# VHH binders against Uncharacterized isomerase mll1393: the designs that were tried, part 9

Target 1, 302 residues: Uncharacterized isomerase mll1393, of Mesorhizobium japonicum (q98kn6)
Amino acid sequence: MQTRNYLLYDVFTTERLAGNPLAVVLDCKGLDTIAMQAIAREFNLSETVFVLPPDNPKHKNRIRIFTPDYEMPFAGHPTVGSAIALAELAGESGAGIFVLEENIGPVRCAVSRHDGAAFAEFDLAKLPEPLQLEADPQAIGAALGLAPHEIGFENHRVAFWSAGVPYVTIPVANLEAAGRIRLDNQAWSELAPRKSEWAFASPYVYCRETVNHESAFHVRMIVPGTPSYEDPATGSAAAAFAGAIMHFDAPTDGISQLWIEQGLEMGRPSRIRLELTVQGGKLASARIGGHAVKVADGKLFI
Below, E stands for the ipSAE of ESMFold2; O stands for the ipSAE of OpenDDE; V2 stands for 0.75 times the mean of E and O plus 0.25 times the DockQ between their complexes.

## First folded at step 2 (VHH)

Design e1a (from e1 with R99S A104F; framework vhh_7b18_3; at its last look DockQ between E and O 0.07; V2 from the best seeds 0.00; counts 0 for: pae E 19.1 > 2, grease 28 > 24.2, SAP .8 > .668, placed apart)
Fold by OpenDDE, look of step 2:
Structure e1a (fold): chain B 302 residues (1-302), chain A 121 residues (1-121)
Amino acid sequence: as target 1 above (302 residues)
Amino acid sequence: QVQLVETGGGLVQPGGSLRLSCAASGFTFSSYWMGWARQVPGKGLEWVSYIYSGGSTEYQDSVKGRFTISRDNAKSTVYLQMNSLKPEDTAVYYCAKDSGIVGFTYYFDYWGQGTQVTVSS
């Protein structure tokens, strides 16, 4: 039995008990996959990160990301949260850039502090691409409990985008519509594309009406299943959503930043910053960023 | 469709050598970084080496001086020459393709099925 320190962070927020919760287990050298999986299940958070020494000494750390059920090659809020956690552990008070090694490969992270709040961002490795959606958009809306007239705003329509992880992007009329959605898992399973043998693509609902004036979009992401559950902040979905923004809003050339509010309805308010670099009317690059705040620390006796 | 096919694995005695090959297809090979990773059953995937599109190389400390990564763009193949093999090098070795470089961030995807390397007396 060994003692290992762990940290709990709330990611994509500056407020404790908000955002997307993350467990970060330190000094995980010697743990095997089975142990890590079991620990992740114990924490029972969307993701648990296990910190290891880097394979490349030029990199800061190796991190392995686990859901309660399986290991992930990459995830947004674990990356942001881990970057901030590790920077804080190192006593870094200023801006810094370092690499986190993940299953997907090396991820370059930039960590900064503004008014005492830690912020981390990383570049998207894959730009969003459109995918074919076979399902009727009205049926998609219906699966969420929305009427046809509640689907869409301006020129935004139901679409299917992927920046590595595919999402059905579903524009809705307003906050009221967004707040009323309920996923019919059965209906969804009949309509939605599969992202794996055991999982369907998730709905990413968004509207231009926002609770916070600083937010460009209000969004909700629901993971289909029995039971389904809502994610308070979904970086991978924001990445995919960049495609929808480019397609429907057609931002001008240059760098634009927009905040996405998420998790409000479920009581875990979050904010994701999406930065778009547009050149020649095309998305040249994009970044996902957010804040994180330590909410707890402790020891594992395993 | 991107395909990566690893070959060259096998059983070798400590101190021996193996040369792994990864035949790539379905993409412009010369434009992408290529890499090798290995995995021991029950353990996580660890990077061994990767080679830039321009030919620069990186190695894990445990393999420095023993392993050499190279690429032949004309053949769309990446190689891993493994010398002075040790029992701890026993693993399934996977070839990986760069998924794209954005700024200074790079990722790998489209992993092959892997090739078993066993170093044993």
Scores: ipSAE 0.009, ipTM 0.255, lowest interface PAE 9.3, mean pLDDT 90
Fold by ESMFold2, look of step 2:
Structure e1a (fold): chain B 302 residues (1-302), chain A 121 residues (1-121)
Amino acid sequence: as target 1 above (302 residues)
Amino acid sequence: QVQLVETGGGLVQPGGSLRLSCAASGFTFSSYWMGWARQVPGKGLEWVSYIYSGGSTEYQDSVKGRFTISRDNAKSTVYLQMNSLKPEDTAVYYCAKDSGIVGFTYYFDYWGQGTQVTVSS
């Protein structure tokens, strides 16, 4: 019928063919939900973004975010990637703040340049909160193929956190332990809390030892399933993880900026910046941010 | 007690330059976003520029390439260098402190008294 341009960005990376890929479909006024879902299935990426005119004329754009199977109310790397893509299309060379309308509500995005590359960040709409976890930490370690002594470091313990999407945060001893995890889906199904009626909460494995010395943590996130898959970079998990950092590390008042490395074992190195603003010993605000780079563009004949 | 004091306004011809300063006190300056906004009499308040606690900057489209925001955390001061000034830049310019509270729009909780910038032939 009509052609629509799309962009392909790799998000949470300064290097092409790393990070978490994102398709950004432009000029989507007139596409219905069924069409958007079908296009997202065609791309078969973690998410595809559809750019629409804003409902409020003071906002930059509306975006809708789809996995291959369903629509998301909000997602981290689509927001970062879309903010950068829209700023670059406008020819903007300096920093900018604008609002993207997402199903969860308006999201304030800041785009700038860091280290000579485009960078975007947004405030968390919901700060992380702890959730009750009844599972035995040793059973959780066994479900990952790890021995009891490999679970935990310092005062960090297995916990359950959400800033919208819940994750089981699992400290492991070091990079060697993190590199050996293999999720036993059957064991996980018997002990893990659910994130929805249809899905278990995902394990978010982390350690203090890092490959990149500038990183604060090394992480892995595995989506349970048959087969399971490892996500290259998970913004919603970093948001939940901010709760674990606040609880176990208790950073002092002020602003802390931490880089979290992810995706190294699965072959798509990524880095997410987590900014924590601490006031009176409590998390007052947090931001998720990262770089993104354009990889490709093209046309959809639809 | 938070205080913000702007200086550096004045009369300038089109194409000229001005440098605004905002001296801040009463809070941990390096922990907060800071910004500039402006108001033409009889019109609404509009944001001009922001500088993040981490040093990243942002600008309204109409001033990009002409204005530069900066901060000196040791002096608790934010600056706005305004070059290539146009008559439409005429306004009262306000320094502002972000509250640090999470939101989808700017939430400034303290403002200075403002400094007048007038660009005319």
Scores: ipSAE 0.000, ipTM 0.110, lowest interface PAE 19.1, mean pLDDT 86
ESMFold2 (binder alone), look of step 2: mean pLDDT 84; pTM 0.845

Design g2a (from g2 with N31R; framework vhh_gocatamig_d2; at its last look DockQ between E and O 0.08; V2 from the best seeds 0.00; counts 0 for: pae O 14.9 > 2, placed apart)
Fold by OpenDDE, look of step 2:
Structure g2a (fold): chain B 302 residues (1-302), chain A 124 residues (1-124)
Amino acid sequence: as target 1 above (302 residues)
Amino acid sequence: EVQLVESGGGLVQPGGSLTLSCAASGFTFSRYALAWYRQAPGKKRELVAGISYSGSTVYMDSVKGRFTISRDNAKNSVYLQMNSLRAEDTAVYYCAAQPLYGSRWYDTSQYDYWGQGTLVTVSS
């Protein structure tokens, strides 16, 4: 038996018991994949991060990300949360840039303080690209329990975008419509694009109306399945959504920052910052960022 | 077990017609886009025609107006009606299936499943 410290963070929030929860297990040298998977299952959070020494001494750490069921090559809130956690452990109070080694490769992270709260951001490895959506937008709306007139606002229409993970982006009329959505899994399975043999692309519902005036968009992401479940903060979806924003809003050249509020309906309020660098009317780069707050620390005796 | 089985190939004279069929099993056929590819000796495999789950179609330029792709979800089958066949149409024809995720007709890597092919020979 070995004692290892762990941390619990709520990511994409400054408030404890909000955001996307994350477990960070420290000093994981000596743990094999089987053990890490078992520990992730024990925590039973969407993701558990295991911190290792870096392979490259110029990098800060190696992190391995596990869901309760499998290892992931990359994920947004684990990256943000780990970056903040590691910076705080190191006693770094100022702005800093370092690299986290992940299965996908090295990820450069910038950690800073924003309004007194720890903030981390990383560059998208892949920019969003449009995908073909064959389904009828009205049918898509119906699968969410919405009437045709509730689908869309301004020039925004149902679309399909991917920045590595594809999402059906679904604009809705307002907060009321967003709050009423209920995914009909059967209907969705008949309409939605497949992202694998066993899974359908997830709906990413958004509206211009927001609860927080600082937020540019209010969003919900529902993972189809039996049962379906909602994610409080989805970095990969925000990345894909950057494509929709570029297409429909056509921001001017320069750097634009916008906040996306998520997880409000499910009781885990979150905010993701999406930064767009636009050059010549095209997305040159994008960043995902957010806050994280430590909720707990403890010890594993395994 | 996933299977795509082509049939209908054979020898035909120039100007003749053939109908290729592909019978699919082992996956949710209605949720896939289907395509016909062909590969002539010494040439790269090329897209001939594609049909989405909704019925939208795509064709290579050289077969437009001559070939028609269709699908029957009830029979888990995709067809290629080939009219006015030419010598240059001689090839092994493959049916392929890709998820709606990719919707990239010309990217062979997007296809999850391929048939074994059926030979079409157009010769006098």
Scores: ipSAE 0.000, ipTM 0.237, lowest interface PAE 14.9, mean pLDDT 93
Fold by ESMFold2, look of step 2:
Structure g2a (fold): chain B 302 residues (1-302), chain A 124 residues (1-124)
Amino acid sequence: as target 1 above (302 residues)
Amino acid sequence: EVQLVESGGGLVQPGGSLTLSCAASGFTFSRYALAWYRQAPGKKRELVAGISYSGSTVYMDSVKGRFTISRDNAKNSVYLQMNSLRAEDTAVYYCAAQPLYGSRWYDTSQYDYWGQGTLVTVSS
């Protein structure tokens, strides 16, 4: 094919060289799935986004989202980063509310300024629901290198949640326990449920103790693989985690905004905003949001 | 403790057929994807066919339509039915297993376990 421009953004951060890096490949009409997967492998970032013309002319764009190894139907930081990137390409007139078409469906995005930096948020298309987890919580803790007493806090227990992409949500006692986790990839492959034909559900480790006083939770997310790696900030996991928060914390009616800190241990500090709208003791809607900042751009000769 | 043991190799005429078998032990077979690789002298190992834990298959272009991969979870076994054999199919054939993280069939570093290989020779 022809040359294609790309952008690099750091997402869920106001600072360059923090947050979750995202490659955004522009003008992707005519690329097939094999080519997109190969380009995502080339970038070797958590995800790469491919921008396409929308199917519905009222929508901003269609995007496809790939990890280095497989395509995802939706992911949080690619949505936030793409929304900000596309708004900035359009200049000031590109800010506001628009729809990105993703494989999970249309995603309504709002782009604005928040704390002096570009901020995007989107409504969850699918609210989190619990999934059956057959694995023993002690075995899950052992796969992370933790003793049984380090798993759980308050009434929080290991669970399995999805708002489109499923995650094993694993409460740990404190920051010290969270800081010591090490994923035993082979143990995980023997006990974890799959999230697709091509991947196991990832562990999402969380605790109430936080480094930043504004944060509600401290989290870590490790993508299983050979090798595995830690994701700096995981929007789709925060979406699934909203289910665990609703189930275990049972927040009162109203709108609340929670900042979730991630990536501190791996060296890319990140903040994800989770907004919960609770009515009648149940989750009526939720939003994922965060900042992003442009780092670089360039061309692919493909 | 893990073993993958290939059998069924041998000498066969061009146009002939051969069935390779691979018996597995020491790991949870049903959670793994299986593949057949082959290596001719002076060549890199190359993927021939793969089968996921759910039964989805992939084939290299030159064997598509001639070779069929299958698995039997009850016997912890994977098979390669090879039809219409050609001289170019001469190689040592290896059975391999991976958890299948993504669609990385071609990457030999993704495979946890390898068999010792079985020789297939196609000659007149």
Scores: ipSAE 0.005, ipTM 0.400, lowest interface PAE 10.1, mean pLDDT 89
ESMFold2 (binder alone), look of step 2: mean pLDDT 84; pTM 0.851

## First folded at step 4 (VHH)

Design n1 (framework vhh_gocatamig_d2)
Fold by ESMFold2-Fast, scan of step 4:
Structure n1 (fold): chain B 302 residues (1-302), chain A 122 residues (1-122)
Amino acid sequence: as target 1 above (302 residues)
Amino acid sequence: EVQLVESGGGLVQPGGSLTLSCAASGFTFSRYALAWYRQAPGKKRELVAGISSGGSTVYMDSVKGRFTISRDNAKNSVYLQMNSLRAEDTAVYYCAADLYYGSGSYSPFDYWGQGTLVTVSS
């Protein structure tokens, strides 16, 4: 038997028992892949992170990210949460920049304090690109339980975007419409584009009306399946959504920062910050960021 | 209660054939996509073959032309016919079911069987 320290963080939130939960297992040199997968399954969270020494000594750490069933090359809330956790462990609380080695490659992270709380952001490796959508927007709305007049606002229309993971971005009229959404999984599977040969793209529902006045958009992300489930905060979807924002809102040249609220309908209120750097009317770069707060710490006997 | 039960595994010589079966209960089988995964010791689970609710099929490159997946909705069963078996096909084979083939950061399949061992050896 060996022991490993671990931390539990809630990511994309300043309040405990909100946001997207993350387990961070420390000092994982010597754990093999089978052990890491078994530990991730034991935690049974969307993702669990294992912290390893970096391969490049100039980098902060290597991290490996596991769902209960498989290892992922990259994920947003694990990256934000790990950056904050590692900065706090090192006694860092001001502005700092470091690299986390992930299976996708090196990820540049910046840790700072925002509104008196720990904050981290990372640069997008892929900028959003539009994808072809063949489905009737009204049929897509019906699969969510919405009437035709409840789909869209202003000039926003249903679209399909990817910044590595594709999402169907679905504007809805207001908070009331967003709150009534119920995914008909069978209907969705007949309409939705695939994100791969094996998987359908998830709906990312958004509206301009928000619960928190500081938010630019209110969103929900439902993962189709049996059962379907709602994700409390989805960084990869926010990254794809940057494409819809560029297309429909056309932000002016310069740096724009906007907050996206998510997870309220499922009792896990969360906030993701999207930063857009626009040059000549085009997206030059983007960042995903957020807060994280430590919920617990402990020791694994393994 | 959802249950998937695999059968048909065993020892076979290189170049031989086996048929795996998966019997399902506890869900409306005809609406679900089904897949066969395999896992060799120390390796990740990998998708071998899948079949949609509508009967469309997909295969990993190394088994195309050798393996055939099929389903029988009346019997709530999915099958994997394996021909021209190679030593590298040795693994535990798992049946999996989902209404969709995954769509987020979680597992692409919600329901899994216990697995059945296939050993390809002389």
Scores: ipSAE 0.000, ipTM 0.169, lowest interface PAE 14.1, mean pLDDT 85

Design n10 (framework vhh_8fcz_2; at its last look DockQ between E and O 0.69; V2 from the best seeds 0.00; counts 0 for: pae E 5.2 > 2)
Fold by ESMFold2, look of step 5:
Structure n10 (fold): chain B 302 residues (1-302), chain A 122 residues (1-122)
Amino acid sequence: as target 1 above (302 residues)
Amino acid sequence: QVQLVESGGGLVQPGGSLRLSCAASGFTFSRYAMNWVRQPPGKGLEWVSGISYSGGSTTYADSVEGRFTIIRDNDKKMVYLQMTSLKTEDTAVYYCAKEYGRFGYPTEFDYEGQGTQVTVSS
């Protein structure tokens, strides 16, 4: 019987039982793709990470990232959580800068302690780009159970952005509107743009009003389905959202750090740090970061 | 109102061939991946095959791969299942289904038709 150690981390949080849960399966050389997919289905978390030896010995590790249903080339909270988990396994000497090999390519991660907790951040490999959205904003609002006057704030409008994974970014008037959304899957299926040959893009709802004083935005992300699934904290969506921030808020040149709160309505408070480096009115680079905390460990008998 | 009308079933000998058809209406057909599922006598539903909204990607259950081919025609709002080398185990009522899935996995099916009976016996 072969056994594999695993770790459970809550990512984008300093508190256990909040944030976005991540399973990290260690020492995965010799597992085939079918086994990895089956293990990810067993955990039934947003993603499960499988840690492998690196192909390049100068890199820390290779990781593979699976949802319960398929493998992803890259994902935000798995990268943050893996970086912190691997640094903590190496003890204090493991903190610093290293590279994780992911299917999308090498990802440079920085791990440190921030406010008394482990923190990791990585540079975006791809900056956000606008995509054409054909859907009527009022129909989008209706698919979320909102009236037309509840869609938008200031100059912010419904848009479609991608920094690898595309999202429909949907400004709503306030926290009350955000708290009332209910996705009508049938309506969404008729109007949403696609993210792949097999799936529709997810709504990413945001407003300027926040619960936490330090947050710049309050957000919710719902994956369409039967039933739909709300993600506690979505790094790839924050990356796409940087495009909307650049377009509508047009921050001044320099470095801005923004905290984005997510997951509050579903009972898993999370916060994602988005760092924007603006030069000449354009986004020159960006980082996604956050805290993570170990929740559990164990063995898989497989 | 979604409508899916299956046809083309019948009685066939082992090793024979059939082509199933599904006519779709009541929804924007080209926006959905389409699937064939089947229900053998006295058993639950089994997924058989899927085709992406554009037709650019297809998937098959292990038991039918190499023997069945799924095809779609978005202009005619049709999906087909070309079946060859039929086995007695293929005996079932066949349904076409539109679907939407969490993260693109076709684990939930939305079917509306009466299905079409395929019987493989010698």
Scores: ipSAE 0.102, ipTM 0.609, lowest interface PAE 5.2, mean pLDDT 89
Fold by OpenDDE, look of step 5:
Structure n10 (fold): chain B 302 residues (1-302), chain A 122 residues (1-122)
Amino acid sequence: as target 1 above (302 residues)
Amino acid sequence: QVQLVESGGGLVQPGGSLRLSCAASGFTFSRYAMNWVRQPPGKGLEWVSGISYSGGSTTYADSVEGRFTIIRDNDKKMVYLQMTSLKTEDTAVYYCAKEYGRFGYPTEFDYEGQGTQVTVSS
């Protein structure tokens, strides 16, 4: 029996018991995939990260990300949370850049502190691309319990975007509309596009009206299923959403930062920062970032 | 309403073969992954196999990998499970289940049928 330390973080928030929960297991050398999967199931969080020495000594660490059911090649909040956790463990108080090795490949992370709160961001590996949406936008709205007039604002329309993971981006009229959303799983399954051979794409609902004045958008992301569940903060969706922003808002050349508030309705408020670098009217690069706060630490006796 | 009707079960000796069938109705069959699950005596439900909506991808539990084959016919709204090299531990009530595919692989499904009994005994 070995003793390993673990950390619990709430990611994309500065407040404990908000954002996305994350378990980070340290010193995982010697654990095999079966053990990691079992531990992930034990924590029963959306993701558990296992920290390993890097393969390349120039990199900071290797991390493996597990859901309770399977290993993931990449995820946003595990990357952000791990970056912050590792920086804090190293006693790094200043801004730093390092690489985390993930199944998807090396991920460059920047860690900093703002007003005492740890912040991490990473570059999108893939820029958003538009996909073909065959479903009727009104039907999409109806599947969420919205009337036709509540779908869309300004020139924003229902669309389908992917930055690796596809999302149906659904603009809605206001906070009230966003707050009324209930996903009809049956209706959704009958009309939604797929993100894989096995799964339907998730709705990413957004409006320009926000609870927090600092936020540019208010969003909700619901994963279809029985039951469906809502995500407090979805990095992959924010990445896809960058495409929608570029298409409908057409930001000017330069660097723009916008905060996306999420998880408010479900009681785990979160914020994701999306940074867009626009050159010649095109998205040249994008970053996703956010805060994370340690909520617990402990020991595994496994 | 979703309706799933299983058939094809029976008594076979170890090493034998069976082919299960499931007739589906009440939903757009071609849009959903389909699964087979089983309930051994005195045990809980166990996932056995899944097939994607198009039939282009299949997956199996480790316990049946290499022995079972899942097939579907979207025109007929049928899903099949060809079982070979049956073992005593394969004894169970088998159910056909409709997948929602939340996680990108078979994890959440509904089954409405009565199931079909498969008994493997010498």
Scores: ipSAE 0.548, ipTM 0.814, lowest interface PAE 0.8, mean pLDDT 93
Fold by ESMFold2-Fast, scan of step 4:
Structure n10 (fold): chain B 302 residues (1-302), chain A 122 residues (1-122)
Amino acid sequence: as target 1 above (302 residues)
Amino acid sequence: QVQLVESGGGLVQPGGSLRLSCAASGFTFSRYAMNWVRQPPGKGLEWVSGISYSGGSTTYADSVEGRFTIIRDNDKKMVYLQMTSLKTEDTAVYYCAKEYGRFGYPTEFDYEGQGTQVTVSS
C-alpha cells in the first residue's frame, strides 16, 4: 500500500480560509500521469501541484500542475504557493531565490518576508500583448448586467490582453457596479473572443475604487461556463492586466508595485502584487507575487 | 432555445459499428465545442468525446480512444460519432452536448435531446 503526504495552502492571502486554495502533494516520484490527474480531480480545486525531484540538481524541485480536468504547463497561484510551501518545509522562511522546473520551463522564484508574512514572486515568462476585440463594448457590458454608463472610468476602455492566457479587461465605474455583475453565459458566448479551440476568454472586471486602501484596483474574474465559475485570485489575469495598465495609465520609467484585491464578492478575499519595470515608456519585465498560508496537512492512501 | 436531436442508435453485435448523428439548432453552432456523453443502464453520465469549435482538435475518453471518431460539419450544424469495435460496455443512451466546463473544459453539459439508445448484445 502506498501513502503520500500532502499540504493545503491558501494562496494570495495571509489569512486561512481566504485566497485561492492549493493542494501540494509531496514525494511524487513514481506517480504516473493518470494517477496525478485522478488525485487532482479528487481534490477538485482549481489546481493541484505534484512535487518531484528536479532534473537539474541545482534547482529546488520539479512541479507538475493539474486542474481537475487537465495538466497545465504553468499557473500563477500554484507557483507562488509551491515556492512558499517548499521554502517552509526546508526551514527557509527568511529569504531565498530558487528555480522550480515546470512544464513551460524553469521558473525563477524569490521567497521573502513581506509585512511579517511569507511572500513569493516570480518573473513573467511572457509580457502582455494586445489582441483584437471585435465585440461591441456596450454589448459586453450588457452581458455582465451593466448599463453603458457603468462601463469605463477615466480613459480606461474595454480591451483584450494576453500574457500567455487571454482576458477581456473590463473597467467598471465603481465598487457598486463591480458588486452587481452577473455573467449571462449565453450572451457572453455569442460575443466573446476565444481563449483556445475549446474555450471563450474570461471577463476580468476592474475598478479604481477599492475596499482596502492599500489596493490600486479591485477586480473580479469569472470563468464562463454552465455553470460559470468565479476565481478568487488569478495571477495570469493580473499579468494580462499589466498590459491595460501600461496602455491606459502609462506609468513612468522605473519600478512600480501595486496590489490588486480580488475574491471579496465570493468570500475569498485575496491580494496579488504586480510589479512593473518600465524602461523608455515600455514594459521591460514584470512579476507576480503574493503571500500564502498553510491550512492543513494529511496523507493520501495512494 | 438550444435544441439537440440525436439519432443513429440501435442494436448491434459485439465488434459491430454504428454512426450517431446530432442536429443542432437555437445557437450559433460554429462558435461552440461539441461533445458526446453517455449514460449506461443504472450508472451516471460518462463523457465520451469532444470536438473543438473549428473541428481542429478532438479528444476521447480512454475507454473509447482508437475505436470512436468524432466529426462535425459546421455548415450543416451537425456533429457525428463514428463507433467501431463496439463492446457490451458501450451499451448506453448517447447524448450530444453543447458544453462549457469549469476553466473551459467539460464538467457539466447542456443537452436538450432525448438521446439515442445504443445496445451492444450477442
Scores: ipSAE 0.413, ipTM 0.706, lowest interface PAE 2.3, mean pLDDT 89
ESMFold2 (binder alone), look of step 5: mean pLDDT 81; pTM 0.825

